VH-VL binders against Large ribosomal subunit protein bL20c (rpl20). Designs and how they scored, part 6

Target 1, 123 residues: Large ribosomal subunit protein bL20c (rpl20), of Euglena gracilis (p07133)
Amino acid sequence: TRIKNNGISKKKRKRKISKMKGWVGGHSKLFRTGNQQLMKARHYAFYDRKKKKNLNKTLWITRINGGLKYYLTINEKYNIFVSFLRKTKTYVNKKLLSEINVRDSKSFSHLSKPIMKSTGINL

## First folded at step 7 (VH-VL)

Design s52 (from b3 with light chain D49E; framework fv_temelimab)
Fold by ESMFold2-Fast, scan of step 7:
Structure s52 (fold): chain C 123 residues (1-123), chain A 119 residues (1-119), chain B 106 residues (1-106)
Amino acid sequence: as target 1 above (123 residues)
Amino acid sequence: QVQLVQSGAEVKKPGSSVKVSCKASGYTFTSYEMHWVRQAPGQGLEWIGAIDPETGGTAYNQKFKGRATITADKSTSTAYMELSSLRSEDTAVYYCAREGLYDYWFDPWGQGTLVTVSS
Amino acid sequence: QIQLTQSPSSLSASVGDRVTITCSASSSISYMYWYQQKPGKAPKAWIYEASELQSGVPSRFSGSGSGTDYTLTISSLQPEDFATYYCQQYDSLPLTFGGGTKVEIK
């Protein structure tokens, strides 16, 4: 697997440049609330993960504005979530989203459902 | 969209100074370090320095220490890089670039500002 | 400071060719980062932590390496891949880049 998880691996997370020698002054918290939630979900998903080479494809019944039922795959659910993050200008690493989605669809649901509710999408 | 927009091209005489601006939008300005990188025609990329907009803390490449000054204005979400005592070898495109997620590389980059130093 | 040396400085290749470029660090580093730059444009984040592709980067790109030696490979060169590629270290100040490898059309 090419997945490397610096946040929970024995290898320490890379230091921020503000922590390196040559930096003058302080440093601040650099993560937005969304990033903190993604880090937590990624951490828990890693501990619960089962190795996967392909994305799980499961059909879900979802309601979109207008009341019609639609069957969505995990890929479609992921794409809608990522598009919504872009529209709200929440900057998130797509690799991190992919890792969450591949390892644990339940973790993805916990992250995406509250956000998608505001758009009228019920997953 | 996350965007960095830089000020326009400048022509300067040797010994003068130049101040380039970089206006950020689409993210929380104080949450990410802003870096400055230059590229002379036909040459590679060279890191100048960085600022933490929240604290005003800075780091500089020793090659530019004493000549480069990086600042940030939180009210306008704008970072600045001033380079003094300009020489002909300072002719380059100057880029601002945001710290990436989780202490990664630079993403995104500004469009670049050409600074020409000639007599 | 950590010096990065890229080889070759330039190469000519045809569509469909396999292209390999190397970046060597003067001291051991944790990971290497790669950028793609086209003429007149700012660099684009391309490969991070030696082997991880940035979102939107085609799967024909790959990165590998550890310690002091790192490689970027394009398995089957496409017209849009003609560009200059730069490696970068993020281990210590000052941050440094390689000299670049220009991939040109043959």
Scores: ipSAE 0.043, ipTM 0.553, lowest interface PAE 6.4, mean pLDDT 73

Design s53 (from b3 with light chain E52D; framework fv_temelimab)
Fold by ESMFold2-Fast, scan of step 7:
Structure s53 (fold): chain C 123 residues (1-123), chain A 119 residues (1-119), chain B 106 residues (1-106)
Amino acid sequence: as target 1 above (123 residues)
Amino acid sequence: QVQLVQSGAEVKKPGSSVKVSCKASGYTFTSYEMHWVRQAPGQGLEWIGAIDPETGGTAYNQKFKGRATITADKSTSTAYMELSSLRSEDTAVYYCAREGLYDYWFDPWGQGTLVTVSS
Amino acid sequence: QIQLTQSPSSLSASVGDRVTITCSASSSISYMYWYQQKPGKAPKAWIYDASDLQSGVPSRFSGSGSGTDYTLTISSLQPEDFATYYCQQYDSLPLTFGGGTKVEIK
């Protein structure tokens, strides 16, 4: 089902309405949304060289539901991911959690994609 | 566990119709498109069409328009693909596949249903 | 419709070999998707957005490309990589797949 929060939910649904020819009788998700483009753009974003030398202070540009921008640290990404795993009641070995490569942005992105889909946050 | 379970194999005569089911579990059925793809023996993948279970909206490959009908039942979390006026070249494994969790590709896929059209 | 042409249609290679398969689109697309299909099984989502690996896909796989030309590369072929690989576009209807590249291990 759709999200029911008023203005933000309606704006999100309206942005997701497909304009692709061939769909009949309703909304379509068959075209790539701005959120996918934003995810790609984030991989090319400049970041502070000083903060890059200290991974705990590295900032990532993040869009949250409807295009609002926030800057998240690696620790904040990890905390969101761990919270999602707890909420879904997924058993995860604590050693595995510590060994999840938070520094590898693509591998981490794969593991965190359920968070993006569920919470509306693009990590 | 997210799972798509399809109905069993069918053997049909030319000119008849077949209706394949795909029961979804482990996720919110109405939040993801359901697609249908077929594969003839030894051949590649061919997209048939899709349904948005939330709205009932559909899209079809023109090759199948007028013969394929895709429907969804929200109460049972089941999608259906009916193909009419069957020909021998419709012999294929028919797959249902959900749009991906974040991307617009197909993940997961059902196990496939073999439909054999034999005269 | 957007036609996807894969090359080669089939290939035979030895364990440890580097394998590259190509997918060319008849018009520019935003991103390419790849699937791995083993005999008798449904396809598995493998590479998305041209270059991003699905969780669980070995790092020996990589994807690249933009516009109309895309490639899937296996840096060091393993026995479990015997499969047919399909590219797919999701930019316009009808959705289309490449013809597939069958990777056979000698």
Scores: ipSAE 0.013, ipTM 0.544, lowest interface PAE 8.0, mean pLDDT 71

Design s54 (from b3 with light chain D49Y; framework fv_temelimab)
Fold by ESMFold2-Fast, scan of step 7:
Structure s54 (fold): chain C 123 residues (1-123), chain A 119 residues (1-119), chain B 106 residues (1-106)
Amino acid sequence: as target 1 above (123 residues)
Amino acid sequence: QVQLVQSGAEVKKPGSSVKVSCKASGYTFTSYEMHWVRQAPGQGLEWIGAIDPETGGTAYNQKFKGRATITADKSTSTAYMELSSLRSEDTAVYYCAREGLYDYWFDPWGQGTLVTVSS
Amino acid sequence: QIQLTQSPSSLSASVGDRVTITCSASSSISYMYWYQQKPGKAPKAWIYYASELQSGVPSRFSGSGSGTDYTLTISSLQPEDFATYYCQQYDSLPLTFGGGTKVEIK
């Protein structure tokens, strides 16, 4: 599980080794770390949502397919994109995702749009 | 192509030190943590430590603290692991491994560097 | 330190057999990671976040588990599956690996 002695709500998160006890020295700030820190946050969120049986994602997809529009953060777009890759079993090189700066909305949209369109979703 | 290339095999005497290099290519070197893992002949994997090349921040397995020093050179995209006060028990293949796409695992790995400590 | 105990340490099975290997953590962890290592080679990332297969990993492999107990299963063993499999935790420092399970084909 997430925390030893579950039931304790902490601000601390285990996603980065640099946030673990035993790390010495500086930690890169969010906007200076590029794709590494965002990938950690996105994958953790994706897996956590998957364990909740993707209820929020199902509702979101229904709303988009109904012609409704809403704005997504880069993290939200990436989580949904990764979920679509898994569900559709699309063979895109996942290493390519890590090489693209996921903070960069333009780069991410260039990568994600073909996959999203193939599933009938338009972001 | 993302690739990690390590320095060649070394034979060292007890009490000496060894410095293994790991040259990265095909990605932004400062965006990913670099880890060091060793494996003694016929044994399992043992984590030594890690470095964030962007900040120079490090973490070490307490078993190696004081003997292992991990560094990174941004200009050459090369990480180093130096192990001092070598003993015969330090005979192992030493691997560098990058934080992967999903940051918690190691992908890719270097090819490994055999360090033999013998009298 | 979180200790990971793998069982069995080694096993021999025939092509087509179902193979199960387990990894038990000394304390609850969020996720388990698995690597495949063939003789003379570096380990290969195999299963992440307990159950997600790395690209290129055959569908006969699966992972499951939560808390302290995790499992890697091969539904129908093939000759190319000869390897040692290692589990790893990424919850706390130091990062630790299981002792490995050597899978041999009879």
Scores: ipSAE 0.086, ipTM 0.600, lowest interface PAE 5.8, mean pLDDT 73

Design s56 (from b3 with heavy chain S31Y; framework fv_temelimab)
Fold by ESMFold2-Fast, scan of step 7:
Structure s56 (fold): chain C 123 residues (1-123), chain A 119 residues (1-119), chain B 106 residues (1-106)
Amino acid sequence: as target 1 above (123 residues)
Amino acid sequence: QVQLVQSGAEVKKPGSSVKVSCKASGYTFTYYEMHWVRQAPGQGLEWIGAIDPETGGTAYNQKFKGRATITADKSTSTAYMELSSLRSEDTAVYYCAREGLYDYWFDPWGQGTLVTVSS
Amino acid sequence: QIQLTQSPSSLSASVGDRVTITCSASSSISYMYWYQQKPGKAPKAWIYDASELQSGVPSRFSGSGSGTDYTLTISSLQPEDFATYYCQQYDSLPLTFGGGTKVEIK
């Protein structure tokens, strides 16, 4: 069951150093705060091991391809990529995927970008 | 891959200045505050200050105010920390560190830059 | 300035031991964090929001506390856990760290 009211989490997320006493100059923008909230939601959606549901592919592609950029680790990008391959039923040799060094971002990008481009995914 | 890469080790004379760089990659540079922390050999961590690369706004630990200057170059995704009027007690490893993705801690950290002040 | 006091400053322990590190703040805070640092390396984000483990941190680690008193516990010490641990507050400027607790082999 999802809790609709989570004021404690919102309180913690809105604490920016730029809003603390002792800051000089411009304040953090609302857009950046919203982006952080979306990144947290995406992380939980993709990495919830117990109740992982089907990805809303259209929604995630729209948000990613709409220029919303956020931090993702190599492991997170790999897991999203593999998940989308399975969702789109794109066949890829399982042994090739298992041999990719997830910490080697150049190797991952070289192999995955052509497929992501053809499926409309931008990471 | 999110990465912070710092400039190389420096040896400076007392009274001089040092400027350490921190090149960011793998994320939108202007979205996250960049912090500077130092650690003298065998000692603990000490916060120097921070910058918001989007606005150029800054905050400093009063201990370093007037000596430390933190800047950011959006075009090169690089943050800088300049420390003036160096003393022997400024010998330390200087780290840049980004504010965290999900909460307000430091993740990731740069590899550190050793600054040695000796005559 | 919020002062963070860690206790003990160092401890010697054996593999399999239960280790407890405390961090006391000079005023009530809402945002306490823990870092692990090994010699010659940058600190690693370890525990956030007092009790939440960073991805990849072994489940033998736990954090607890509220207000002024916070604790990091290792239920069964392993060889890779020998390091210095630092608490940090993110509640007010200047941001401050505890003095560190060195966990060393007995």
Scores: ipSAE 0.061, ipTM 0.582, lowest interface PAE 6.5, mean pLDDT 73

Design s57 (from b3 with heavy chain E33D; framework fv_temelimab)
Fold by ESMFold2-Fast, scan of step 7:
Structure s57 (fold): chain C 123 residues (1-123), chain A 119 residues (1-119), chain B 106 residues (1-106)
Amino acid sequence: as target 1 above (123 residues)
Amino acid sequence: QVQLVQSGAEVKKPGSSVKVSCKASGYTFTSYDMHWVRQAPGQGLEWIGAIDPETGGTAYNQKFKGRATITADKSTSTAYMELSSLRSEDTAVYYCAREGLYDYWFDPWGQGTLVTVSS
Amino acid sequence: QIQLTQSPSSLSASVGDRVTITCSASSSISYMYWYQQKPGKAPKAWIYDASELQSGVPSRFSGSGSGTDYTLTISSLQPEDFATYYCQQYDSLPLTFGGGTKVEIK
């Protein structure tokens, strides 16, 4: 097993969800697509999380609402993702949605600017 | 509540096979992947493989490929892990664990099944 | 296969001590998790996404790290914290765990 400890090939990999590689038969449920989008969004949000940790609860809720509107209006591929996450209504889920929104760069920035102006946060 | 209940302890002879069951309740069985992990006495955790109960699709750790067979029965919400050609080194507690809701980690876990291989 | 190396394998500490354990990956990863396991019990999900605490995990626990190096810290060790801690990557198949760090009473 340690014979596989070669970082060069790993470094060339795209940092994508790789748990499907080696699967036979795949995933048929849209829930799986939602989970994969969540993992991808968490990857993008990961390293900026500490920068956001001191944001107040009001801003956090505002970002979640903004992100849900973003996915519902801009990208139909996220429809099931949003529906799935909202149905579970977990605290962790809401935090992840907030982090996803802030990390979704220029497009999210454009969409969220009116909301962020009202909260007094500059990103 | 979500619960995974495994079959009881087994004592097997070298060269035989063992089939451990994991009955799921409290959620839609076909919506989450089920994983199998083992732990030899006093040792660490080792991933065996996983199954998608909806499609029957599987993935295996190469170390166990060919010896481990993971299956699922949708009608009984039960996952199975069969390990063949048992050796003494296969003595371990075998766990089933569900893919987490949002955090693709293992949550919840079954209580574990001790499989002892001795002559 | 991504290999995870935990250090130390075991440590002895007293209640109130600051404890730090490390997990080093053979390749850069983004999906690192930590589990707590007590003798005779199944592991419990403890820290996800390197730094986020599972619901019910005391705030004295923290996780940090990126790339190949990750840490779990307990700021003030309590009696219920004596356990073995495992890191796990969910970046690529096969899924792998660290060797575990046993936190024992001094």
Scores: ipSAE 0.008, ipTM 0.541, lowest interface PAE 9.2, mean pLDDT 70

Design s69 (from s67 with heavy chain K65E; framework fv_temelimab)
Fold by ESMFold2-Fast, scan of step 7:
Structure s69 (fold): chain C 123 residues (1-123), chain A 119 residues (1-119), chain B 106 residues (1-106)
Amino acid sequence: as target 1 above (123 residues)
Amino acid sequence: QVQLVQSGAEVKKPGSSVKVSCKASGYTFTSYEMHWVRQAPGQGLEWIGAIDPETGGTAYNQKFEGRATITADKSTSTAYMELSSLRSEDTAVYYCAREGLYDYWFDPWGQGTLVTVSS
Amino acid sequence: QIQLTQSPSSLSASVGDRVTITCSASSSISYMYWYQQKPGKAPKAWIYDASELQSGVPSRFSGSGSGTDYTLTISSLQPEDFATYYCQQYSDYPYTFGGGTKVEIK
């Protein structure tokens, strides 16, 4: 579920930020100004990109799982998977994916399984 | 072919700093996080931190926070890790490693850079 | 932080032997990964998602486990398998590795 999944993701993200905060988050312990603000901005930029990447994954999961899943051919599932990898900034050689799919569906499943597990997509 | 090539070995004195480089090729540099991991001779692996080359955003292991600084140069597809206030316990092989295609592991890895801290 | 404990720290076995390495986490994790590291080389991704072999990894390798306890097994040890194996969790920051298990062939 999207709502429950978002809640879990938020808690994990919050926990990660807290654990990695350390010196950047502990600004009050240091007699520094400009450098601390720059480091803090970089810290937030890292997490903002993670948030955007996670939101993109959530959006794609919603579209794939709620859409035409039942009616997709194996080639359509492959094309959606490749499109999803591009949209989430994951890069895979299209030629390599084609070779794997042609040779063995199991090999394709192995390549796609980590993405499906991380996003809840059931191709 | 995706490759990460690191700078050569360094010998440093206690209290100094070292800056290790990691040049990426064969993929879009800004699309993947670059991580840094070290390994003391005969010891295990220890995560130092990471950078998102697209935004310049960074994240550090609290143990290295304040001493480690990770940067990236998009124009040369090169990531850097600088460690300051070096101690003998910082003697280790330092690796850069890219975020995996699936966000769950590190692949590929650089060949490693040996940093020796001696008095 | 999540601590990973590997057992044994080292072992010696003969070619053809079955080798089992364990990794225990201080709290439940969803994703366990294994790396193989040979002397003088960087770690190589070996097993992902507890049980899935990386492309090119021989079928004599297998992984299993869930929650806090995970295992890497080599069904019939070969000379090229001498290496140190590390488990890794990617569930929470900081990312942590086990202490490693050195596999030596007699």
Scores: ipSAE 0.005, ipTM 0.534, lowest interface PAE 10.6, mean pLDDT 72

Design x06 (from x05 with light chain G32Y S100Y; framework fv_fezakinumab)
Fold by ESMFold2-Fast, scan of step 7:
Order: C-alpha cells, then structure tokens, then sequence
Structure x06 (fold): chain C 123 residues (1-123), chain A 119 residues (1-119), chain B 111 residues (1-111)
C-alpha cells in the first residue's frame, strides 16, 4: 500500500536532485547535450578545420549518449568508456584507469565522473 | 550573434542588497547554464554561482551561500543575481557568463556590472 | 587566496616564448577536471582563450597553446606581440568545493 502524499514526494525528489554537483533544484543539461554538441561541432568545422578532433569527440559523445540510455551493464559501460577515450584521444592517467574495478560500480562511478562531466557522456 | 547585456552600475551602502540582470540573446536561453563571476578592483576572478534556466535550479559557491539568490525569467531571456547584506569587500565588477559547449568553461561573457559598496 | 596557483607576473620580449603555469591539487586538476584559460585586456571582460586543456576557439591564433599534466596546467605563448599584454587566468572545477575555481591571474608584460 502506498499513500498519496505530494509533499513527501517533492522533498524526496528535491533531495535527490540537490546531491548532483552541489545543485539545488534541477540540473538536466547533460541529458540534452549530445545532439546539441554535435550540431555545434559541425558549425565549427565549417569555419575551422583545426577542430577535427573536437568534431570527432562530439560525434562519439552523441553516439554514446544516443546508444547507451539506461540499459548497459557495468562491464559494458567500462568498455564503452575506455573505447570512447581511445576514439577521442582523451588523456587519462594509467593510475586512474588501474583504480577502476569493473565489478565495483561505486569505484567506476566515482573515478569516471570528472571525465564524463567534462566530455558530456552519460554512463 | 550571441550577446549578454547587463544592467548598469550600482552604488550601495553596507547592509543593503543589489540585484544585477543579464539579458541573453542569439541562442536558446534555456539550453545553457548562466554563471556569475566577480572581480574586485585590481584582483582576480571569483565564481559566485550558476542557474539552470530550464529548471530554475541553482548552485552557489560556499562563500556566498545564504547571501546570494539567482533567478531567471524565461519570457524575457533574463537571469538575475541578488546579493544581500553587502559588505565593503563585495565591491567588484560582477559578470554574467554563459557555460560553454560542454559544462565547465565560460563563453561568452557580459561586459560586467560595477557594484560599489561604500559608507 | 585563489584555489589554483599562478605566478603573479611574467615578461618577455617581442618574438619570444613565455609559459604561464597553473598549479592545482587532487580535488581539481589532479582529479582530471579540464583546465580552461582566459585573456583579459585592461578594462574589458575576460575572453575565452583555451578550453578543454588544449583546444582553441575560432579566432585564437595558434601561437597560444595549452597543456595539462598531473596537478598542473600550462599556457604557452610563442612569437610574443605587444597586443598580448594582458592578465591571464586559468580555471577548472573543484570536487571538494563543488564549484568552479580560478587561478590568481598572471600579468604578462611585453618588454
């Protein structure tokens, strides 16, 4: 049995959101960034071919975010994350990667979050 | 052309509040966080906080929590920063700046609003 | 105090190379948050110069370059010109503060 209590529901929702990077209230930009970044990378590429690596990075961000959604296992997330770093030539210290335990979701989440945040991927 | 247009200079007494506006144009206002950064005369840059115009959610630097409030009006694509209980060391140029293509950097920046707090 | 450490000043002659350092800690640059650089000409707002450690916005000359290693980042300026006289700021994110952090700024003088 469940009670119909809108006040408690709102508090639960707000507490969940407020734990996201010190934000109070919603912070939904990451979920909408993949396609937006791709469009902007195309615009940059038209005027500056020096941006080839940024265009490739943005294309992979869009592909990853579009394909991943919420259905991947930890092993799949790790493999895609490492593949993404290779494809985009993103530097990650070997020490950091060696500390990620593919069976430990807490370790993976904690160590990968800064990179995911800076690249706009959602794993 | 993306532009951020800020309100004009303000002179306030210690203990007062100031509210600075930043009107955005040339892009979808709700798609980018708006950040506020201040700079005291002759000093460096200091992040104050940010608002997500889509959700109204905010994040404030520890130093300003309890004194700063950020809001927005999506109908006129304008973000606001209100700083209360002003001190003389709050004298600074306050910039609004849009987040970059990814989260973490700032581009473009408004021209800044000078807030002078003096007795 | 600024959270990221920069030298307060640096100088060079026209045509020379200068490097501006930005030193952080394990909660910011050492946690693999990217470093961004801004140029501020006197009396103006800061302008994005480098983002994501080493990327240049359109319109920024290739004589400006950025790099990052460990807990530090560097901005290199080659072929110095008088117009490069400005204040330069590094910026990153700090997980322990849950906020954005700046360096104290470096004043570049072209002698």
Amino acid sequence: as target 1 above (123 residues)
Amino acid sequence: QVQLVQSGAEVKKPGASVKVSCKASGYTFTSYEMHWVRQAPGQGLEWVGAIDPETGGTAYAQKFRGRVTMTRDTSISTAYMELSRLRSDDTAVYYCAREGLYDYWFDPWGRGTLVTVSS
Amino acid sequence: QAVLTQPPSVSGAPGQRVTISCTGSSSNIGAYYDVHWYQQLPGTAPKLLIYDNSERPSGVPDRFSGSKSGTSASLAITGLQAEDEADYYCQSYDSSLSGYVFGGGTQLTVL
Scores: ipSAE 0.013, ipTM 0.558, lowest interface PAE 8.8, mean pLDDT 73

Design x16 (from x09 with light chain N35E D55Y; framework fv_roconkibart)
Fold by ESMFold2-Fast, scan of step 7:
Structure x16 (fold): chain C 123 residues (1-123), chain A 119 residues (1-119), chain B 112 residues (1-112)
Amino acid sequence: as target 1 above (123 residues)
Amino acid sequence: QVQLVQSGAEVKKPGASVKVSCKASGYTFTSYEMNWMRQAPGQGLEWMGAIDPSTGGTAYADKFQGRVTFTLDTSISTAYMELSRLRSDDTAVYYCAREGLYDYWFDPWGQGTLVTVSS
Amino acid sequence: DVVMTQSPLSLPVTLGQPASISCRSSQSLVYSDGETYLHWYLQKPGQSPQLLIYYVSERDSGVPDRFSGSGSGTDFTLKISRVEAEDVGVYYCMQYTHLPLTFGQGTKLEIK
């Protein structure tokens, strides 16, 4: 079926998405309609919004250390790490960042560990 | 670094089809929605739709429904936008853009592909 | 659809002077989660749009302090405290609260 109701999404959110005509490929396969991705993004946006407070920095660290690290590629870990540094205004010298090889997970873990220990982040 | 690289400019006649590619690098291709926008000469930005690379699910703006098709080749981290039955008013720069990392905005954007429909 | 209206559409500014751009939405951009999905993009001549300000007031990384965003509900403002030559381009506000996603018409900032 085009749409299978999982009972998870709120009715209002489903109605907004249904205004977009042309969801294709839903007939013979169980496809996500995009609302799952939107729900996920909005959840993360809530944490990011409060990043200017010290409490928000703690919540950001908790989120990164929580459930995301085990399913991430090395490139995604690097992107989250760099984004975290940007959001928390953590200053790292340019040489250290350039030495992190995103395609070499061993290099990334060795070079990023000192920064992660000082900030409490685990990737 | 996250980057999107689009195919080169195209010149088409009315009634033809055009297929624009958008090659992603620097992130897990299947983890983020790809959005498509266009900009006619001297005009503003217009959202065309999105595709979810993890499911293959697509959404099209009503204006383009029936003429636009979004597809993927996950083995080469590339998204495609095919627009059929071209009209002269389809002349525009077409952009792909990734949704932000865990956020609701567009970053990065591809460099754009000029599609000219004339004569 | 949510209509995004920018003013002015043409903004000639003298170097070093401030500039201000208004963006109004036909509906509130506050989502049920309390967040306002209003973002600003800059398109420099010959380039792709780039993110400038997100969630009303937060500067993207590498964006100078000269840029600031403010507003609530349906009325938003982008300010540049001192216009520099590199700030020339077209500024767009964009909403992500309501589907379909919509942009303002764009404001062309040029040096007079």
Scores: ipSAE 0.000, ipTM 0.512, lowest interface PAE 14.9, mean pLDDT 70

Design x17 (from x05 with light chain G32D D52Y; framework fv_fezakinumab)
Fold by ESMFold2-Fast, scan of step 7:
Structure x17 (fold): chain C 123 residues (1-123), chain A 119 residues (1-119), chain B 111 residues (1-111)
Amino acid sequence: as target 1 above (123 residues)
Amino acid sequence: QVQLVQSGAEVKKPGASVKVSCKASGYTFTSYEMHWVRQAPGQGLEWVGAIDPETGGTAYAQKFRGRVTMTRDTSISTAYMELSRLRSDDTAVYYCAREGLYDYWFDPWGRGTLVTVSS
Amino acid sequence: QAVLTQPPSVSGAPGQRVTISCTGSSSNIGADYDVHWYQQLPGTAPKLLIYYNSERPSGVPDRFSGSKSGTSASLAITGLQAEDEADYYCQSYDSSLSGSVFGGGTQLTVL
């Protein structure tokens, strides 16, 4: 399991296996599972922060969305994403971040898009 | 803008086959599964199946196995659902819908294709 | 019949709060599969309202919220408005059927 959440990783693994059942031919399951884990990791990280006001997060989101996203390379998008996770103290396994870094733009989109969408980031 | 554009309404006789198309635009077609959901007049939603456009792999609901075939053409970013051996109770609006990232939730949806099966 | 159970109808007055339940079993919601919700206005395609139990897509007002506990989920709508009158569907995954499953739908009437 890429993200260590006590008791949750076992249930996620069971669900992933059962979702693979019923498919005939190839199915790209890795990236879909990674994104669900990123979303849940964000949820738990935000829960554990309590109700603290996060001015740094708001400022960061505003700056990211105000930028020239058309001119951002995949490496720049990755760096912004990683910096955002660090700014918001989202706990993500380094192994999962390495997967994003060495894969193409499709895998980055698959692994990062839902957390960016839920936080208002447009990349 | 992400869009799913479906083919027009069809009228078929019992025993015939129907093939509905769903043309995707505004995103990388091969990055997301395409799902098909139907709704009989005045009834609820029913999942028919899905295709992975990258691999051509499919998953069908038990009720439709043996009658449904899902395919895609990556050169024109179009998914197809073909339902054979039509019965009058196959009369429904058929929707295509893009999977949510890494789970089976659907956004966006096509506008739907009405398939009427009557003698 | 639908795999997930919803009440066939609910009603409320403008400004009220309503909740719509979605009851599953050990092979779907009870197996910790996430629940998603859709709004369907008459004559239109369904629209994603809530995903991953409680997340809102961009453009969905915060009057809509979702929750999940055990084998059930619920959709809450606060500050009811006339434009909320629609059919609402819950959806999850079922491991025994190896596919997506929907609730039977709930018609919301705003009086």
Scores: ipSAE 0.104, ipTM 0.574, lowest interface PAE 5.3, mean pLDDT 74

